# VH-VL binders against Defective in cullin neddylation protein 1 (DCN1), part 13

Target 1, 240 residues: Defective in cullin neddylation protein 1 (DCN1), of Yarrowia lipolytica (q6c0b6)
Amino acid sequence: MVRSDWRAQEIRRVMTFTGSKEKTARDALEKFDWNVEVAIDHILNTPQVDLSGASKVFDKYRNADSDEIDLDGTIQYITDLGLSLEEPTVLAVAMTAGSPSVGTFTRKPFVEGWAAIGGDTLPAQQKLCRSFAESMTSLNADFQKIYKFTYGFLLQEGQRVLPQETAVDYWRLLLTGKYEHLDKWLSFVTEKYKRNISRDAWNMLYEFMLFQAKDPSLESYDEDGAWPSVIDEYVEFLKE

## First folded at step 21 (VH-VL)

Design y5 (from w1 with heavy chain Y33I)
Fold by OpenDDE, last read:
Structure y5 (fold): chain C 240 residues (1-240), chain A 125 residues (1-125), chain B 110 residues (1-110)
Amino acid sequence: as target 1 above (240 residues)
Amino acid sequence: QVQLQQSGPRLVRPSQTLSLTCAISGDSVSSNIAAWSWIRQSPSRGLEWLGRTYYRSKWYNKYAVSVESRITVNPDTSRNQFTLQLNSVTPEDTALYYCARLKLITMGGIYFDYWGQGTLVTVSS
Amino acid sequence: QSALTQPASVSGSPGQSITISCTGTSSDVGRYNYVYWYQQHPDKAPKVLLYEVSNRPSGVSSRFSGSKSGNTASLTISGLQAEDQADYHCQSYTSSSTYVFGGGTKLTVL
């Protein structure tokens, strides 16, 4: 009872200072763990985004019995975006739309994620996907974000490491055409390393790829550096 | 390494219920990167998908139209397995039954990458 | 949900190239790039050969290739070998969110 009254007061406070509607005030407070100052600053400095367009897109693919997009709805949605499942761009969509797990979307992250970057309609989202696809063709900052996102996205609840088979599948998906030594890496992982993949190993492979591109002979590689043991083992493997 | 082990009776009488179990090792029945299916094979019909189950925020089941009124696919998280029940069987249901993993990649699943050993079920009086 | 149409059987001599067709409709093969091929030896479960029309999983020989035009997908096996004698199945996804297989093709190596 006391908590509800307190929240109501905070909402009114935000409304008074910002002139915003109750829903806007509440959403901002919830987003920032009921920090009134941060919520006020956010509302004043963030343009009001119309979420209705993206919400309509969500409704098209929503499950009939729940406010979620299920596996089949997701497959159709990805298809309508002009994508196939075996494309890295799909992971960019997952990240952008705030997918909680493989093959599903929830309304709030979906709508907010797309609306934030102008994805208010399916055609607009299609256009954005083309832009995503361009960023997936090389090792760049945007690709690295997707690469890092992918590891956590694939982990099951309670898992700390990614199964080797899963890691291999997604390295093929993400790094084909971008890492010339991919086959050697995969051979090393499956034939020599033969262990599950840690987050550190996953992330540091990316750094190593960049390093190797600058120093193909690996003359400047330092085993005493901050490289994971798996990368050290890989370098040894390459020298054999 | 994922393995699927099937069990159940190989002989069922007409009008009775066909029941099979698929035990999963190396993966979870509630996996976020997998779904679980039953498929049967016969000389007359070839391979036929029967149904699928997977878990996200809840369990989702989808069945083939041909068996929808008679089929139930049930997951068991406690035993890490899933089952097939097919009611009111006829000789037309005689087939080699497979459990299989539907591989989910990126945001969807289309093909089956791991299969059980198969169970020949004969419907006969 | 009708099965995809495959020839019942095909044959070839060692070293030859053969093609197996898989014909669907505008609601499955014609709608999606989700066509898959399986190889099945006697008393074995099917094994995936190709995913999304033409992609080979790890360990699959480059002798296996795939294509699609309209409502028809094709599996081509070049340099036919005795070990290729098996049943081959195509599979797709439908607009009704179901999975459909072909009738299967028996390949005999002469």
Scores: ipSAE 0.925, ipTM 0.969, lowest interface PAE 0.5, mean pLDDT 95
Fold by ESMFold2, look of step 21:
Structure y5 (fold): chain C 240 residues (1-240), chain A 125 residues (1-125), chain B 110 residues (1-110)
Amino acid sequence: as target 1 above (240 residues)
Amino acid sequence: QVQLQQSGPRLVRPSQTLSLTCAISGDSVSSNIAAWSWIRQSPSRGLEWLGRTYYRSKWYNKYAVSVESRITVNPDTSRNQFTLQLNSVTPEDTALYYCARLKLITMGGIYFDYWGQGTLVTVSS
Amino acid sequence: QSALTQPASVSGSPGQSITISCTGTSSDVGRYNYVYWYQQHPDKAPKVLLYEVSNRPSGVSSRFSGSKSGNTASLTISGLQAEDQADYHCQSYTSSSTYVFGGGTKLTVL
């Protein structure tokens, strides 16, 4: 017979009602002060995500001496996803898996990030990467999220602005084939602006690209709008 | 733009330690988008990668098996440089030594896009 | 780690095309598209010509092209010019996570 331990009994009640595993039931009970009704309600109304599949993928690439995927493990992992290291889709992987910096993954963000979208196996992750690539073919809302993510991903500790050379490299990576005037923008930045790039400037270029696509002549450009000064200067540069 | 400037002795006697320095301008030795390597070139071996250092919250090093017992690569963030120390040299270590940047883009890097000017080191008694 | 095999030398006349081979193993050239080509003029450091088999960096002439089949990668130089006379090195990445180079090919423009 089951022991009379009150915690074990409550865990079994939650498991029986919800169909959940013991850890899920215990975690919910602990979170909600061992209130069975609240714990049951939480489990039934909260998606349950199995982390074990993504964890096995992480194990395949982790450094033998630590619980992280280092530069070499990262190269092997991206290769096995069927991606070129120098394609923008890799940034979608970095965002999804919560990579802290170029060339590394840590377990918790990797496992939780992939599991949340069904990336439970390497083949599942490969299929998701094909979807990422499709979403990155145009200036759309999904691509904008990756574009915005990239700025923070590239900042080093102690930096508040992105070095111009780095910004230029990633603008080429992200925007080639997507922004008709990319070469003019890069020329402006390197030849006239000559300053490091703020987060606001990075983010607002995307908004400007959308604006310019709708109004190629910039006839409705509002110099009194909320554009950062770098965009005002760029518009002036285009008139030269 | 990135420039790598090398310095160090050009003649070293057998059993001594070879020490070379690579000063970086236009980038940081602790850059999260680069790694830093030493590569040497000799007529008999061609180009030979020796080791790599990079920073991700701490320093990580990897060395070629052929020299791993004798090599150390040391970064110096205050001077923005990195050094090669190769212990117990023999005439087989005679080579033109380069420092180079391993360019990291997105999540990795495989090729060397900026090289120092080279330092011809002769090991002879 | 295996060395990549290149011919020691090749030659061609101006205007001709030449091809330099780079043969590795199933653990490097045959496993990955991580094949890189460098041009090295006398007394100069190597300069990257192609990355990931066939891609050209900005400023590299379209006369330089690359391909790969099995364990062998190829660099082709079309419209050969006198300034193409140099050493050419291939480079790959191995399944043991190391960087390997070919022995180099001396191109002579006749």
Scores: ipSAE 0.755, ipTM 0.870, lowest interface PAE 1.0, mean pLDDT 89
Fold by OpenDDE, fold request of step 23:
Structure y5 (fold): chain C 240 residues (1-240), chain A 125 residues (1-125), chain B 110 residues (1-110)
Amino acid sequence: as target 1 above (240 residues)
Amino acid sequence: QVQLQQSGPRLVRPSQTLSLTCAISGDSVSSNIAAWSWIRQSPSRGLEWLGRTYYRSKWYNKYAVSVESRITVNPDTSRNQFTLQLNSVTPEDTALYYCARLKLITMGGIYFDYWGQGTLVTVSS
Amino acid sequence: QSALTQPASVSGSPGQSITISCTGTSSDVGRYNYVYWYQQHPDKAPKVLLYEVSNRPSGVSSRFSGSKSGNTASLTISGLQAEDQADYHCQSYTSSSTYVFGGGTKLTVL
């Protein structure tokens, strides 16, 4: 029996036992070095996600010359999702679809990311975006994930800190309507602090916002605590 | 602070190639949150976008239809600059040329936030 | 690629409100919320005034506002001041993934 015939037989065997599609069977067999029992067990115990829908969506916007969605494709995609660029929800899309950089998508993260949450069609993705938008209206766990994601997403290769201008732009984008003292913070950053923004500073601002909401007078604020110096300076700024 | 400094000849003869350079400071030509464009301005046509270049795993260029057959925008990472070449110029190409940064926000870029000082290029025999 | 249509010139007295229109097509202004306005003083590069139809960047006076209906966007300048004398340009994005500007409007403060 030729190796090819054997493989075909094994694929059929897996398909018969699991009821899976040929591709699923093949992939599992390949993953587990053609161990049929392990492949069967894997298929039966792992939720099978159909990636074909999300992949079709990707194809609609991908560059004609590459397997990537480029800047223009992304703009169209975002538009078709019912979003505009100056919306925080777009960052949720970037995170969900595993964007490698601003204005681009690659197939695998895009497809896997959307498929994982039921975004198999454009309408499904649109619906999910509406859900994302709702989560962006307040300081909550989902928003915090996007907030934290954003810093790394914007950081260029070789950069350790985010340029102040960029940070300010995205604080305006992300925190408008969520942080009542945003203008004071931005004023502090641009007029007093005047430095680039570290990841720690970025992340701890979020924590500070939560803290400040609970203690508006900041009476319990401890300068000797685990706050970065930028937050300490900000607190001093607020007291002036 | 982002600054764009333009350089190049201000007089070009018909049928020759217009060549300009835009030196970037305070940002990178391969920035993940920027694209780099050339825009020209004339009394007759107003502002006109000519083309852009940006890097995402590879370089992407897009040009305006009006100049697509004659234009080349080239980035230079070693010098942190990008150039404009416009071939076979005619008097209609006489304009004030700007290099500009296309600001990328979230996942796209639509408007230009930083501009060079402009270079008046006259096409004349 | 056809430029967006703007009036060549608009004038107003100090304290007045003026409006500059920017008319495109269903492939640009009518398709996207990506309408931008620039102010350009003599011998200066354009500076963004509004992004996405009506949003003001930091440092831009509240006297500047924007709207859009159909294929036409509008810039309104209230409480006109002498310093507002400049050229104003609208800009949009096209379905062909290009950037298009208006013809520009010269605002004269009388």
Scores: ipSAE 0.926, ipTM 0.969, lowest interface PAE 0.5, mean pLDDT 94
Fold by OpenDDE, last read:
Structure y5 (fold): chain C 240 residues (1-240), chain A 125 residues (1-125), chain B 110 residues (1-110)
Amino acid sequence: as target 1 above (240 residues)
Amino acid sequence: QVQLQQSGPRLVRPSQTLSLTCAISGDSVSSNIAAWSWIRQSPSRGLEWLGRTYYRSKWYNKYAVSVESRITVNPDTSRNQFTLQLNSVTPEDTALYYCARLKLITMGGIYFDYWGQGTLVTVSS
Amino acid sequence: QSALTQPASVSGSPGQSITISCTGTSSDVGRYNYVYWYQQHPDKAPKVLLYEVSNRPSGVSSRFSGSKSGNTASLTISGLQAEDQADYHCQSYTSSSTYVFGGGTKLTVL
């Protein structure tokens, strides 16, 4: 029996037992290295989501020569969502749709990401973006997720730390209106600290903002605490 | 800090090929948050975008319609530079040529934040 | 695609306010909020003044402001100073995924 014939038979078998579509059966079999029992169990225990709607949206913006959305397609897509590029909400879209890098989307993460939260049509995605935008107006759990996501998203291959200029740009983008001492922080980073930004520094700034909001005088700040050195230096800077 | 250094001939004869090089420092030609462009400036036409190149899973090039049939923008990852080739030049191609970085913000790029020093190229017999 | 339309020149006295217009089409300025303004001094490359119609990058004076209505964007310079004497360029993005500049405006401070 030729390998192709065997595979076809196994797909039919999975379809018969699960009642699933051929594509669903094939995908499960491929995912579990053609183990029929495991594939059947997976399909039966996993809610099936219709991906066709989100896939149609992807097709509208994909490059003519590849199964990817390129820079120009992305710009048009973001525009059609009712967004401009200089909005934090765009980063939420990038995260939701599983963008692999700035200015691009691939089909699978895009379709799965949107479909998972009901983004099956462009209008549905627009509505979701309005919800994202609301969450970007204050320091909250959803915003923190986007904030943390942003660091890794901007990091180039082989880079361990974010260039200072890039960090500064995105702090302005993300924290304007949310951190009253943003100008002081940026001055500290550019004029005193003068180094690239680690993930720890990036993440701990968020924690410090929350801390400072609760204790504006910073009287309870402990230099011997779990704060990174950059935050310690910043606190010293603030006291001058 | 990002710096762009241009090099190439300043005089080209009609029907020949204009060739310029832009060396990048402080950034990568294959950056995931940048694209690289050529722009020229003349008194008659003002600033004119000519083309761009950027890398993701592959290289993408886009050219202005006015020069599309004659232009090639080539990246060189080994030297961290990109080049401009403009074929079959005429006196109308006389201009100050700039290489520039197209800044990508969030998910797209629209404006140019770093520029080379410029190269005046004269097309004359 | 044709260049965006700017006045060739504008002038003002120190302390005055001047406005430079940038007129495009429904395929560029009228379609997107992606309008940018550059300042260019003699023998220098252009420097960005405003991004997305009205936003100022770090280091840009609050004297520079921008607006857009329909297919026309505007740059306003308040409290005009001698150092503002320069060329000003608008730039946008097109529906054909290209970048377009205005013809440039020469500002003279009297």
Scores: ipSAE 0.925, ipTM 0.969, lowest interface PAE 0.5, mean pLDDT 95

Design y5 (from w1 with heavy chain Y33I)
Fold by OpenDDE, last read:
Structure y5 (fold): chain C 240 residues (1-240), chain A 125 residues (1-125), chain B 110 residues (1-110)
Amino acid sequence: as target 1 above (240 residues)
Amino acid sequence: QVQLQQSGPRLVRPSQTLSLTCAISGDSVSSNIAAWSWIRQSPSRGLEWLGRTYYRSKWYNKYAVSVESRITVNPDTSRNQFTLQLNSVTPEDTALYYCARLKLITMGGIYFDYWGQGTLVTVSS
Amino acid sequence: QSALTQPASVSGSPGQSITISCTGTSSDVGRYNYVYWYQQHPDKAPKVLLYEVSNRPSGVSSRFSGSKSGNTASLTISGLQAEDQADYHCQSYTSSSTYVFGGGTKLTVL
C-alpha cells in the first residue's frame, strides 16, 4: 500500500470516528505524526470553532498577491482595531494572531488564534484588544506572557541574542509606567553593561522587577542565587 | 549602531538614469525590524518619500506615485545594501537624496530613524 | 500626494514659545495618530523629535511638545534657545500606504 493510500485511509478513519471534516482530520493527523488515536482524541476534545468569521477579517487586510497580511495591511489592521503602533497591546495582538514576524500575519494562525477566543469579527477583536490593554496595565501574569513573547518575536532568524538598541526600545515601550527604576536600568544597560541581551537576561529582569518591588532595599538579594550575572551587575550598579 | 553610507554619481544628464547605493552597517537589509527607503529633499518640494523595500517571506516594494513608473529600489543581501534607480531623469529630479531606515516598532513602521549622509544629485545637460 | 501644509517660516526670541502647524487631510493626519516631527540643522539629516503626535524619543528635550486636532498637528517649542534654529518637518502616513512630509518650516531665533 502506497503511503498516500494509507494516509487517505487514516483520514477517512478519523473522519468516521469524529464526524469532522477532512481538513480537520488531516490537520490533526499531521499535528500528531499520523497517530490516529491521538488525533481522534484531540478532535473530540477540541471544541469545534467556526473559523469563517476570522477568515473574513483576514481577507480584508490580505495582500492582493499573496495569502499574507503585509506591512501596510498590518498597519491598517492595527489602526482599525483602534490601536497605534507604539502600544504594548499591539504585541498582544501579534501573539494572539500568531504573527510570524513584525508587520505580517498568515491566515492559519491568525484565524485560529482569534477564533479560539471569540474574535470572529472586527468588533469582537476590538473588544478583545480593549481587554488586552486592561490586562497589561501592571506587572501581572498576562503582561509577563507578552513580555516573554516579545523577546522571541523580535529575534531574527539565526540570532540568539537581542541587539541592545532593540531591547532598550522595547523596554521603554513595555515597562514605562510599570517599572519605576526603568531609567536606571536603561542607563546601566547602555553605559555599563554595553552588551546584547540574552533571553535569560530579558526574562530575569522581569523577575527582578517583582523582587525589587517587594524588597526595595535589596537587602535580601543573594548574589549566589539563581540570578544571571547581568542582574548581579545591575544590583552592584544600584549600590554605587 | 546603525550606519548608512551612500555612494553614486552626483551629476546625471537629462533622460539618463540616476543610480545610488546605500550600504548598511549595524543592521541587515533583510531585517525583521526595519524597512529601507529613499527620500529626497529639494527647496521646491521639501522632503519627499520615493520608495521602500523590506523582506519577510518575500521582498516587498512600494513606490511613490510621482516616481512609480521610473523608480526601482533593489536590495542586495550579499553586500548588505540597497540601491535606487531612477530612470529618465529631468531637472525636476535635482535634489538631495537620502537613504533611510524605516523603523519598525511592534507591527509597523512609520518614521525614519537613521539616515545616510545624503547625496546631492544634479540633473543638468 | 500633496505635501502637508506648514508655514514657510516662524521666528521667536530666546525664551519664547512658538508653534508650528502641520495641516493634512482626512486621509493622513486626520486619519491616523501617526504624526512625526523632525528637526534638521544645516547640512544634516533630519532627526526625529516626536513620534505619534506627542511622544519624545530618548534624548529629546521636554521643551518640545506636540498635539493634534482634526487634520492639524502642532509642534510647540517652549523656552526657545539659539540651538533650536533649524528646519522642522512634519510627517504622516496616508490611506494609500505612503509616507508624506510637510513642506518644512524654517525657525529663526532672533
Scores: ipSAE 0.925, ipTM 0.969, lowest interface PAE 0.5, mean pLDDT 94
Fold by OpenDDE, fold request of step 23:
Structure y5 (fold): chain C 240 residues (1-240), chain A 125 residues (1-125), chain B 110 residues (1-110)
Amino acid sequence: as target 1 above (240 residues)
Amino acid sequence: QVQLQQSGPRLVRPSQTLSLTCAISGDSVSSNIAAWSWIRQSPSRGLEWLGRTYYRSKWYNKYAVSVESRITVNPDTSRNQFTLQLNSVTPEDTALYYCARLKLITMGGIYFDYWGQGTLVTVSS
Amino acid sequence: QSALTQPASVSGSPGQSITISCTGTSSDVGRYNYVYWYQQHPDKAPKVLLYEVSNRPSGVSSRFSGSKSGNTASLTISGLQAEDQADYHCQSYTSSSTYVFGGGTKLTVL
C-alpha cells in the first residue's frame, strides 16, 4: 500500500467519524502525526470555525506579490475599519489579528484572530473595532492587555529596551485622557530619567497610575515595595 | 536622536544618473517602526515625494509614478544607509533632495519626522 | 499626482491670526484624515507642525491649529510672531498609496 493510499484512507476514516471536511481531517492528522484517535478527539472537541469570511477580508488588502498585507494595504485596511493611525484602537486590531510587525499582517493569524471573535466580515470587524474603542477610553483590563502588548510589539529584533522617544510617543497615544499626570511623567522621562524604557518600567507605570488614582497624595507609597527604581525616581520627582 | 546625513554630487549632466546616499544614525535602516524616503523640493514643483523603502520579512519599495521608471532606492544594512539613484536626468530634475524618515505609528506611516540636511543637485550641461 | 493647492503667499501683522488653506481631492484630503502640516524656515528642512489634521506634536505651540472640511484642510496661526515667517506645506496620503504635498505657502510677517 503506497503511503499515499494509506493517508487517504486515514483521512476518510477521520471524516467519516467526525463529519468534518477533508481539509480539517488532514490538518488534524498532520498536526498529530497521523494518529487517527487523537485527531478525531481534537476535531470533536474543537469548535469548527468558518475561516472563509475573514480570509476574504484578508484577500482584499493582500499584496499582489505575496500572501501578506503590506504597509499600504494595512493603511487602507485601517481606514476601512473606520480608524485612523493615531488611535489606540489600531493596536487592538494589531493584537487581535496577530500582526507580526508594524504595518503588516499575515493570513493565518489574521484569519484565526478575527474568526475567533466573530470578525468574519469587514462590517463585523468594524463593529468589533467600535467595541475595542470603547475599551480604550479608560484604564481597564482590556486596555491593560493592549498596553502591555504594545511594548513587545514595538521592540525590534534584538532590542531589549524600548527607545525613549518611541515610548514617549506611545504613552501620548495610549494614555492621553486616561492619566491626569501624563505630562509630568513625560517631563520626568525626558528631562530627568533620560534612559530607554524597560518592559518592567513600562508595565509598572500602569500599576502606578492605578495606585496614584487611589492615593493621589502618594502617602501610602512604599519605596521599599515592589516598584522599580524608575517609579521611585518619579515619585521623588513629583515631591519636588 | 535620529540623524540623517546626506552625501553625493551636486552637479549632474543631462542623461546621466543622479546618485545620493543617506547615512542613518540613531535608528536602523531595517527599523520596524520606520520607512525611509527620498523627497525633493523645487520652486516650480514644491515638495515632491519620490520613493520609500522599508523592511519587514523582506524589502518593500514604492516609487512615485512621475519617476518610477528612472528611480531606485536601495538600502544598505551593513552601512546603515540608503541610496537614491535617478537615471536619465534632465534639467527638470534640478532640485533640493532630502532623505527622510517616514514615521510609522501603530500600523502605518504617513508623515516624515526626520530629514537630512538636503542636497542641491543641479542638472546642467 | 497633482500637488495639493495652497495659496502662494499670505501675510499678517504680529498678533494677528492667519489661515492657510490646502485643497485636495476626494482621493486624498477628502478621503483620509491624514493631513499634515510642515513649517520650513530658510535653509532648513521641513518640520512637522500638525499631524492628522489638528494634532500637535510635542514642542509645537498651541498657536498652531488645524481643521478640515471636505477636500480642504486649513492651518491657522494665531498670535502671529516674527518667528512664524516661513514656508508652510500641507501633505496627505492618496488612494494610490502615495504621498502628496501642497505647493507651499510663504508666510510673511509684516
Scores: ipSAE 0.926, ipTM 0.969, lowest interface PAE 0.5, mean pLDDT 95

